# VH-VL binders against Peptidoglycan editing factor PgeF (pgeF): the designs that were tried, part 23

Target 1, 264 residues: Peptidoglycan editing factor PgeF (pgeF), of Synechocystis sp. (p74606)
Amino acid sequence: MTMGDDLWGWQNINGSPYLTCALLAPWPHAFFTRAFYPQLPEQLITYLDPQGKAFRVKQVHGDVTLTATEIGQTPLAPDSTHPPADGIISDAPHQGVWVASADCTPVLIGDLIGKRVAAIHAGWRGTKARIVPKTIDKFLALGSELKDLRVALGPAIAGEVYQVDPWVALEVGQSVQAVQKLATEEQQWDHLSTMVNPPVLPDAEPEKYRLDVRRINQLQLLELGFAQEQIAVAPHCTFQMEELFFSYRRTHTKEVQWSGIVSY
Key: E = the ipSAE of ESMFold2; O = the ipSAE of ESMFold2 at other seeds; V2 = 0.75 times the mean of E and O plus 0.25 times the DockQ between their complexes.

## First folded at step 8 (VH-VL; framework fv_canakinumab)

Design u1 (from q2 with heavy chain D103N T104P; at its last look DockQ between E and O 0.04; V2 from the best seeds 0.00; counts 0 for: pae O 15.3 > 2, placed apart)
Fold by ESMFold2, look of step 8:
Structure u1 (fold): chain C 264 residues (1-264), chain A 125 residues (1-125), chain B 107 residues (1-107)
Amino acid sequence: as target 1 above (264 residues)
Amino acid sequence: QVQLVESGGGVVQPGRSLRLSCAASGFTFSTYGMNWVRQAPGKGLEWVAIIWYDGDNEYYADSVKGRFTISRDNSKNTLYLQMNGLRAEDTAVYYCARDLTYNPSGYWYEGMDVWGQGTLVTVSS
Amino acid sequence: EIVLTQSPDFQSVTPKEKVTITCRASQSIGTSLHWYQQKPDQSPKLLIKWASQSISGVPSRFSGSGSGTDFTLTINSLEAEDAAAYYCHQSSRLPHTFGPGTKVDIK
């Protein structure tokens, strides 16, 4: 009888659409679309906080998250003005933290009490390495409490179209502790394919599977003790929604969209 | 010294083709995007095309789309513009210009900071 | 595509006076606007990037301001060598576009 609220809202700047999430309403934030290409975070932040300073990293598909302070202390990646990492946590007001994506999951996090925010780039390699749980651990080490965190998993390639080799599906699935602890690989496959909203789906092509990386990240968060209402998962597929998003799987081109969140 | 040098301009009849080259020196060519910009006699600047650092992404102004092709050879530090079906309206000085479009590594998009001297293309009968 | 307009088309200015050139975009472009100087028979030269950021080697008399749709280039005490055409250029969206130019003459 009760009606749920829509968590995802489209916004516009002069005809260019971007996406926001109601769980992150306290913070200026955006999952920008391809319409903002070729703008960079140093330009994009002016739409969110003209006083803000943009922070970003050289994404390497790993499991490292740096604070804004640590960015200034970390050696730069080769041929880059940024250190290597795949996540950023703010440590002062008016800091915008940013990640680029073109199929990998952009994750934005806010702390309602501690006021820290984060942006994470979570592809299948980073998800296998548990970058999101490791970032949550870093929030806790900095004094945050899990109940105060709000997490938005943004537009990414949908599981229904993300074809992968069997070993990728299994190894990413094993990053969920409930799966890893099962005694046999047969049990692990069964669990991954038969649970409610399964993260591993069949493919028509022999010896291929489909993998929902956003669902795996959601499962990792639920295992840490997040309530479902602390997590929002965007239904948007970067591969299928070509008018709105770049997709590396679709075109093999390196254009990206940016997602960011600003501390106050 | 950072330098860009265009060549291949000349006088050509309508409907013919020309190929422009831009030789780069003094910097790591393969980490920069490259543009062609043209200027008709007595007129302002008009953006023509851009190609990304790796040659896999190219974009064109509507006025040249389908007729012009931008390309690059990173092993030769050279940018090209193939111009087919030339029209009188294509008469201009053509400049190549360096751009910082390396993505997604977080390179900044800073405007065109290095320009060649230009090469004149005249389309007349 | 994003259309840029510039004002004025032309101005003749006494040495040491302030010159103001405006650029207006048809849509918001944040701060993705750059200014170029082109002297007669020369290639363009980048003066200001990202609306207001200075370029090493450009005289401090040149400054830029604005965001969104309205931008200004200022020369705060004109020198004879500043006689040139000035162009704004947006890099917010492809296709990139230039303004039509403003010609500044001395005397």
Scores: ipSAE 0.000, ipTM 0.432, lowest interface PAE 14.0, mean pLDDT 89
Fold by ESMFold2 at other seeds, look of step 8:
Structure u1 (fold): chain C 264 residues (1-264), chain A 125 residues (1-125), chain B 107 residues (1-107)
Amino acid sequence: as target 1 above (264 residues)
Amino acid sequence: QVQLVESGGGVVQPGRSLRLSCAASGFTFSTYGMNWVRQAPGKGLEWVAIIWYDGDNEYYADSVKGRFTISRDNSKNTLYLQMNGLRAEDTAVYYCARDLTYNPSGYWYEGMDVWGQGTLVTVSS
Amino acid sequence: EIVLTQSPDFQSVTPKEKVTITCRASQSIGTSLHWYQQKPDQSPKLLIKWASQSISGVPSRFSGSGSGTDFTLTINSLEAEDAAAYYCHQSSRLPHTFGPGTKVDIK
């Protein structure tokens, strides 16, 4: 419990706060707050690496992760100057990889030995589609080893306030292999709601549940063989901490915060 | 249960106006884009309009631009279609349908996964 | 505006046999093509999204393929309950458009 809080530090640039994670200390990185709006990754990267180049994608709530090289080779999304994807892996030094969020989980990853880094936008659709495990598979295909990876799950909407339809909670929960392999939906619901730190919580409304998407992503990583000490989960809720974060659920506006990590 | 229910259809004379409503329940209405799609008797589906989750972006088929206005009230979980200057060719069953249009970096349509039962609009003299 | 055409307009098929419906776009739409089923006196129902992606609760006998301008919906083994109209729908460019529909019935 206390180890999660020990890993997260508030930093400040000219009165504007942002978060860093101790697991990612080897890499320049940040989970920026709303205080940096309307700055874009092309500006924000100068706080992390003045020599760095920013890479970003047109996020589509999917399961695709592109390398920085692949971004230049992938057709652009409709009405966008960026290709469609929800994750980016660096493939050279001084590359900043960035994702936008407003309740969805920003995931930053570093490889201590292979030196590559990643940023992932993990909403409930991408989590259902297992974008994080698929990105880990891509690290491994590039020669990384699991033991060298460090993963930070950043500020997002907390399970305690993320009301969803039952089918959303169930289908996202089924992305955890231990749940998916259970024979009946009744068993799946029971498992999701009764484990320690359950990812599915009851809601006062009879047709609603609450879903902890960060917890689901954590469970997916643990099933891949990550040690708990390789994963940091931010306790910060973008919905509840309105002074610090934009929240799609709260305002339904297009403003976002950016999170990024730079390779060396 | 996820549900969309249209209302406000009826028989009107050409040139008159009509306002359709679509009541949403069983899901978080304010996180989805909403469409109107119509189907003339015995004919195929025709897309009419879409509005984003927040009500700030709206788009129309050419056949209805300037006459129809799509809107939503997220506090009431309700989608609307204001139809002015109605013509005989507007006679159809009108469906509301949801689609995901939210994306902080832009929009991305995934198909209309929930439809209402429809409301009939008949424009005749 | 992107025009979608469907072929055939109508087909009558023996139960348990394979049904193939094609949709062609007037210009490339990538994979931004979705398929709907409309049974008599019912609302449309989404069958396939993004050309080939499955929808929870839709029978596995339904599948989709294609990209660019040419798309196919396949029913591998027709059931009596599959008698319906089938529509393709593109979301690549506004205004969104539907194909004219393909009616499938049982011989």
Scores: ipSAE 0.000, ipTM 0.408, lowest interface PAE 15.3, mean pLDDT 89
ESMFold2 (binder alone), look of step 8: mean pLDDT 91; pTM 0.936

Design u2 (from q2 with heavy chain S105T; at its last look DockQ between E and O 0.65; V2 from the best seeds 0.00; counts 0 for: pae O 10.1 > 2)
Fold by ESMFold2, look of step 8:
Structure u2 (fold): chain C 264 residues (1-264), chain A 125 residues (1-125), chain B 107 residues (1-107)
Amino acid sequence: as target 1 above (264 residues)
Amino acid sequence: QVQLVESGGGVVQPGRSLRLSCAASGFTFSTYGMNWVRQAPGKGLEWVAIIWYDGDNEYYADSVKGRFTISRDNSKNTLYLQMNGLRAEDTAVYYCARDLTYDTTGYWYEGMDVWGQGTLVTVSS
Amino acid sequence: EIVLTQSPDFQSVTPKEKVTITCRASQSIGTSLHWYQQKPDQSPKLLIKWASQSISGVPSRFSGSGSGTDFTLTINSLEAEDAAAYYCHQSSRLPHTFGPGTKVDIK
């Protein structure tokens, strides 16, 4: 039995399913499915907190996380009504922070004591750039303590089906410090492919590998000092579970689902 | 409006150098990979080089490797191609092209969705 | 290096007829194949991505199919403005490569 599977619960609104995580039970939150498309965070927040205000960003696959206050202070992305970033931290009660995904990992974070919440969009570029550790550092700079944080890694493309180029697998893998410190690339490949629950898997096509981005993010968190019980990893694959999720890798189209968490 | 504009083309003698520029506007330049593609007179398209969104990785066609250098300055929204040791075979219209990027994935090689107008390089004695 | 070939090199086609252009890869490239249109004296334009995916603003008469090594671009009911060169492009492996092109004229 794998730890964490009991943490994930399906919820339902008028026949439309969405996921919640027990580690985040103190906060209204959801990993919505495709059934809620084309609703936006400004509508979706009413299911979580009718008094809440939704915050979102123009996701650019980067490593920047903004507070809700900083969103109002940051210049907008070109041809967008939102500033560029890939993560949001709340800084007041009743703020809903949201990210869109269709294969990239949606990460929701709650601070049990400091009350701040965050949503992060972590694709392979952001994971390589360590957006999740950088967001944790921002929590700590704002006065949070590591032991009080709870992290849920939501539905994303599974490593078993996420074909990538070799350099993508290696460079994202090197974002794990234990890997980066190994003396040779051969040692790095061996570690990434043979450790327990390996984040890098072989592919039948030459010059290709498969990459588990959720597992890399989990490893980054463990290296920061998180205990296993502070991290939940959804087993759900957006590519394989077509009835529930959009997947860019499957369709090469721009439909997304939203994930969000509301501060109190 | 998303736009790419090449400049720096001209007539040069074999063995000389030339630097092409590509000015980008209307999008967040630093989040996109960029390509150079060339087309010799009366011929088809030939991929020349690609550079990663942050400038850290570059790849070249064998025909230009060691002679051409792709680079970018994200603070100036500009892509460059430094062309050294020019040969008659390098005579072509040179296009810069943006790699297609989507908000929800980290997929890098999506095709080239925006192209500049091209700049002509003629290598002749 | 992956070599792309296209067939035919040239087609002269009456208006309203169907045009079929093929692209063949020397090795499997999955669906990492893209089609471009280049009208006379213009820059290339992305027409189809990922073998079969539509691009907004491209007329619905353009469609693509195929995977692995064999790919097809189809123009249903050719229009006068479709007179152009058409190129396939693979992005599966570096160096990226283009096919040699297919020129389509109106008869």
Scores: ipSAE 0.035, ipTM 0.627, lowest interface PAE 7.3, mean pLDDT 90
Fold by ESMFold2 at other seeds, look of step 8:
Structure u2 (fold): chain C 264 residues (1-264), chain A 125 residues (1-125), chain B 107 residues (1-107)
Amino acid sequence: as target 1 above (264 residues)
Amino acid sequence: QVQLVESGGGVVQPGRSLRLSCAASGFTFSTYGMNWVRQAPGKGLEWVAIIWYDGDNEYYADSVKGRFTISRDNSKNTLYLQMNGLRAEDTAVYYCARDLTYDTTGYWYEGMDVWGQGTLVTVSS
Amino acid sequence: EIVLTQSPDFQSVTPKEKVTITCRASQSIGTSLHWYQQKPDQSPKLLIKWASQSISGVPSRFSGSGSGTDFTLTINSLEAEDAAAYYCHQSSRLPHTFGPGTKVDIK
């Protein structure tokens, strides 16, 4: 029997599939697949808003989120035509904000009342540095209220297959405040591995673990006071779904898919 | 354009200290792990130390632990190696090398894709 | 600590011929094995990552294979510029380690 609504829907443009999330229905948005490669946000935005302007950054796996206005005010990254950042918040209508990924979590956010949207690139480094909570803080500083935000965590490498070194799993896990506050590392490991839907799983190789970065980001959002209903987590794995997604872990090549959301 | 340049090598007596620097340019330094690797004259490569992208974690080869300190200043795009209590067996060319690391892999260490030209440290009486 | 061994220590090879270098790890390292070339008086250069993955700008004559404990670097048609020392390097466990090197000369 059905246990609830399916938040994730497949859409199609000329035979090329892309994914949308019901929580973000008020905004034109997409988690595009590999089928759209090598199209860039400047082309992809025309599928979402022909009037829209695409904004992107040079992703550096950090914790900085810029507004669309701040992008024009921020010095460019070395050897790039874009400033360094890993998240973008819109500040006017018809702005498309975009991130690239190939296993890292693309996060799209909409503000139902404040009208702002965001796109965030959240890999393990950015998740450790709490880029998503910092972006939420930026929404709040701009006048948004937490109850009005809707967050979709898109296709990424699944925890069940994301093998990592122990210190990566622990350091990212410690970005959850409930974990960080435990007195010993032994308690931290135990909490991370035994909670419901644990973000850290054992691996067959000794001294390796499996890490669910989407689950960690979800836990960070819940700690900020989000209700479960405000957060959607895609079940799609970029590593396992080779027909649909590029995965750096699978091929060690740098092709990416783009995810974007457009303000109104 | 991606470049690493070591400096601070020289001739020193046993028991003395040196501080090596590695200047990085052409890439976002604060997103990469950094290594020191040394090579004694006529010998193979020996890994010395590594430091995380944010400077929070470092690890050392047993041969240098307690005597050498790796550090970084991300605001200056510079990696350092403080070498105390130098011994004759520390005589080597010292290379800095960046780790080819991407978040999507979950592996911190994917090989060292950019190396400096090296700086020679000679420890002799 | 993971010990890497390489064979042979030295090869003198006729141009255009195939060169094979092996690296063996003292315990399984999956595919966390990387190959470097060091020409005389130069810094090391990454040739192959993850046992078999190509690096941009490295000639296609270089290839790698293997997993677990046994790895091979192959130069399918040796050129004069390939005279160098070749090192394997594991990144599966700290401390990271290098093999002792294989010197390849042109006959």
Scores: ipSAE 0.006, ipTM 0.546, lowest interface PAE 10.1, mean pLDDT 90
ESMFold2 (binder alone), look of step 8: mean pLDDT 92; pTM 0.945

Design u3 (from q2 with heavy chain Y102F; at its last look DockQ between E and O 0.02; V2 from the best seeds 0.00; counts 0 for: pae E 20.4 > 2, placed apart)
Fold by ESMFold2, look of step 8:
Structure u3 (fold): chain C 264 residues (1-264), chain A 125 residues (1-125), chain B 107 residues (1-107)
Amino acid sequence: as target 1 above (264 residues)
Amino acid sequence: QVQLVESGGGVVQPGRSLRLSCAASGFTFSTYGMNWVRQAPGKGLEWVAIIWYDGDNEYYADSVKGRFTISRDNSKNTLYLQMNGLRAEDTAVYYCARDLTFDTSGYWYEGMDVWGQGTLVTVSS
Amino acid sequence: EIVLTQSPDFQSVTPKEKVTITCRASQSIGTSLHWYQQKPDQSPKLLIKWASQSISGVPSRFSGSGSGTDFTLTINSLEAEDAAAYYCHQSSRLPHTFGPGTKVDIK
């Protein structure tokens, strides 16, 4: 095995492990594990930037990304101290942007030149609604250039174990333009199940499929014009790695891990 | 139980105004685009107007532009059509229809999957 | 504006036979074409989206095909309940437009 060839590195704070990505090395960032629960972003940011301010939202599995400024200007979600959204973009230095997950994909983004960072919560609903491409469009509207962006797709439930109904697999798959352009559903299923590293896998149970949401998000980014080298996809499965991650699919409990990135 | 119910139709004289309402229930109204579609007696379907899920973008058929205004109140789960300067050719059953879009640009439009029962507007003297 | 035409205007078909309805666009619309069924005194019902994509709850005998300017709705093995008007609808460009409709009756 070649140590240091991996983009993904395990780090440790007082015996508690967390994950970092080499593509995001310029920014303080982490995909924290269950070992940090019940700490919240307001505490966790001190490990990354002791003087930073943490920003978070009430995640609703939607397609909205807010800037840190817009968070202060957006009405709070019902019964919450945070506005509804599923993504956050920084708009000043020393802002930490955070998302919670327990199987959904945490996505961290850094802009090497424009210095903006983002965190996105991408479950299957948000992925179907293309929250990641919409967030990229927001970076571009703010003056970023696509070639300067680096994207890390963090620990999530793996396609090998993520059983879904057929309509979920198909409709999420159709969020990829190459799939949507195919003339028939038969062609769409065939494309999704036979491409290299297919995002849709068969399941042993009748009337079920397995869906790789991280792979779908990766495909969406490639279609926007990202180079492979701009995108890192974590191989870690929150369902299978019980010692490291909470998984809603596994336990049906509300514990989460946090992932965050800090602007400078 | 997804449902759309139109109201406000009736008989009006040419040149008058009328406001139609569409009450939505059984789904999160504020995440969907909405359409008005009309059908004159014995005729086909004619698209009238569309409004995006957040109310920020609205578009009209040329036959009604400048006379009709589509609007929505997401806090009341209600879609509206204000019809001014009504003409005989506006006589039709008016349907509201749910439009499934995923962003403010209309990307991933998937057709009108839920329709109301319609409300009749008759413009005659 | 995109003009949609449909053919035939009307057809009377024996049960169990195949029905073919065509829709033609005045300009290319890719696959941004949708099909609706309207039975007498009822609201329209979405049958096919994006030229060929099935809708949950719609019988499998309904299928669509085509892209660009030429599109087809097919009913394989017509049932008595399929007597209705059928409309195509394009969403490629604003204003959205419908075809004039095709009425299908049972012989």
Scores: ipSAE 0.000, ipTM 0.382, lowest interface PAE 20.4, mean pLDDT 88
Fold by ESMFold2 at other seeds, look of step 8:
Structure u3 (fold): chain C 264 residues (1-264), chain A 125 residues (1-125), chain B 107 residues (1-107)
Amino acid sequence: as target 1 above (264 residues)
Amino acid sequence: QVQLVESGGGVVQPGRSLRLSCAASGFTFSTYGMNWVRQAPGKGLEWVAIIWYDGDNEYYADSVKGRFTISRDNSKNTLYLQMNGLRAEDTAVYYCARDLTFDTSGYWYEGMDVWGQGTLVTVSS
Amino acid sequence: EIVLTQSPDFQSVTPKEKVTITCRASQSIGTSLHWYQQKPDQSPKLLIKWASQSISGVPSRFSGSGSGTDFTLTINSLEAEDAAAYYCHQSSRLPHTFGPGTKVDIK
């Protein structure tokens, strides 16, 4: 869709490109590219807010979102100096919340009125577990209103190239309520493959499918009552755009890019 | 320290059952796929079974399909192998092994980076 | 089922010399091939993943190459501690399979 292209802008710092979204214009934010590797959020935040403090978590492909305060109260993950989670919500001004990705969807959220921001790491496991809806529920519990939220789904592996096992496609698809309600797996497959802009695509290999994780997350948000104008979906594919992004599916290496947003 | 410890091996008669356990520590168990691999005395490695991180999908080698059941309890950080209808050919050291996990999900199986010490199962008449 | 073969079955090698072990798949597996070392009375240890990618903590003398059906593990300068069995393993298709192993001894 043209709206996705119109909302996304390339920016540059010292020859290094990064991406911004017009829906999130009120907040300093970025979907950084591979060009910023090996800089970490503690360094990257200075490009966005020199006063800001960076918050991050040990991503475990789960469904937990922590507030900045809860990060200090949560036991650390094994082998890490950070607690386990896959999303962060700010709870004070000048807090930068950050997620790493290399094919999984980085999701940035801003609350126009309540001023809270969030960053979510949404791979297929977290999407199956509905991390984005659970994070929206947490915004609402903290006093936000759905109409004030703006959501950007950043660069990730595109559905057209994301080959998965059948059970991955089906179980992630079942995280959409309209699919979950259907009585048989045959009906669920049919719905996922024939709806407008289908999140599940065929693969040339007979025991494989292709899965659009960004589309599934978009469907989850629409079911919660978001208007389409509140959601931006990046058209950028981390697998196909090798010059700009690391992709775990492409190289099987652990390099990542960071995405972050800062509260005020 | 990342660690896997198998238990439950022993000597059993053909046709009997055993249940193996694998206790995991030092990592977030619920984010990793887990394998059982066996090695008959003096022989090479044979893949037995794999289970996904959440326990919802399991796959087996043809030699054990229908007799063995892999399972996991993520709340106890424990992997299991229920072995029924044991045969002499099942005599082996059984290893549990962690499938390598990265920050990007949805990829296929990626190699086994952490192994237990193994537990011996001897099936003898 | 994908059959993996390894050559040679056994190799006795002078220390500091180069060791080459090959693995062949019965059909293409892309780069979904992994190498393991097993020392006597020990559990296997992952050396190389995805045909050629290094593992943290594995000495740099170990390297892998290949794609499709033909793969090679190289030990560039053999150390005494490298005497072991070496296995290739494919994860492209279920059931996953191992090669029969290559035993490397010190001359």
Scores: ipSAE 0.012, ipTM 0.573, lowest interface PAE 8.5, mean pLDDT 90
ESMFold2 (binder alone), look of step 8: mean pLDDT 92; pTM 0.945

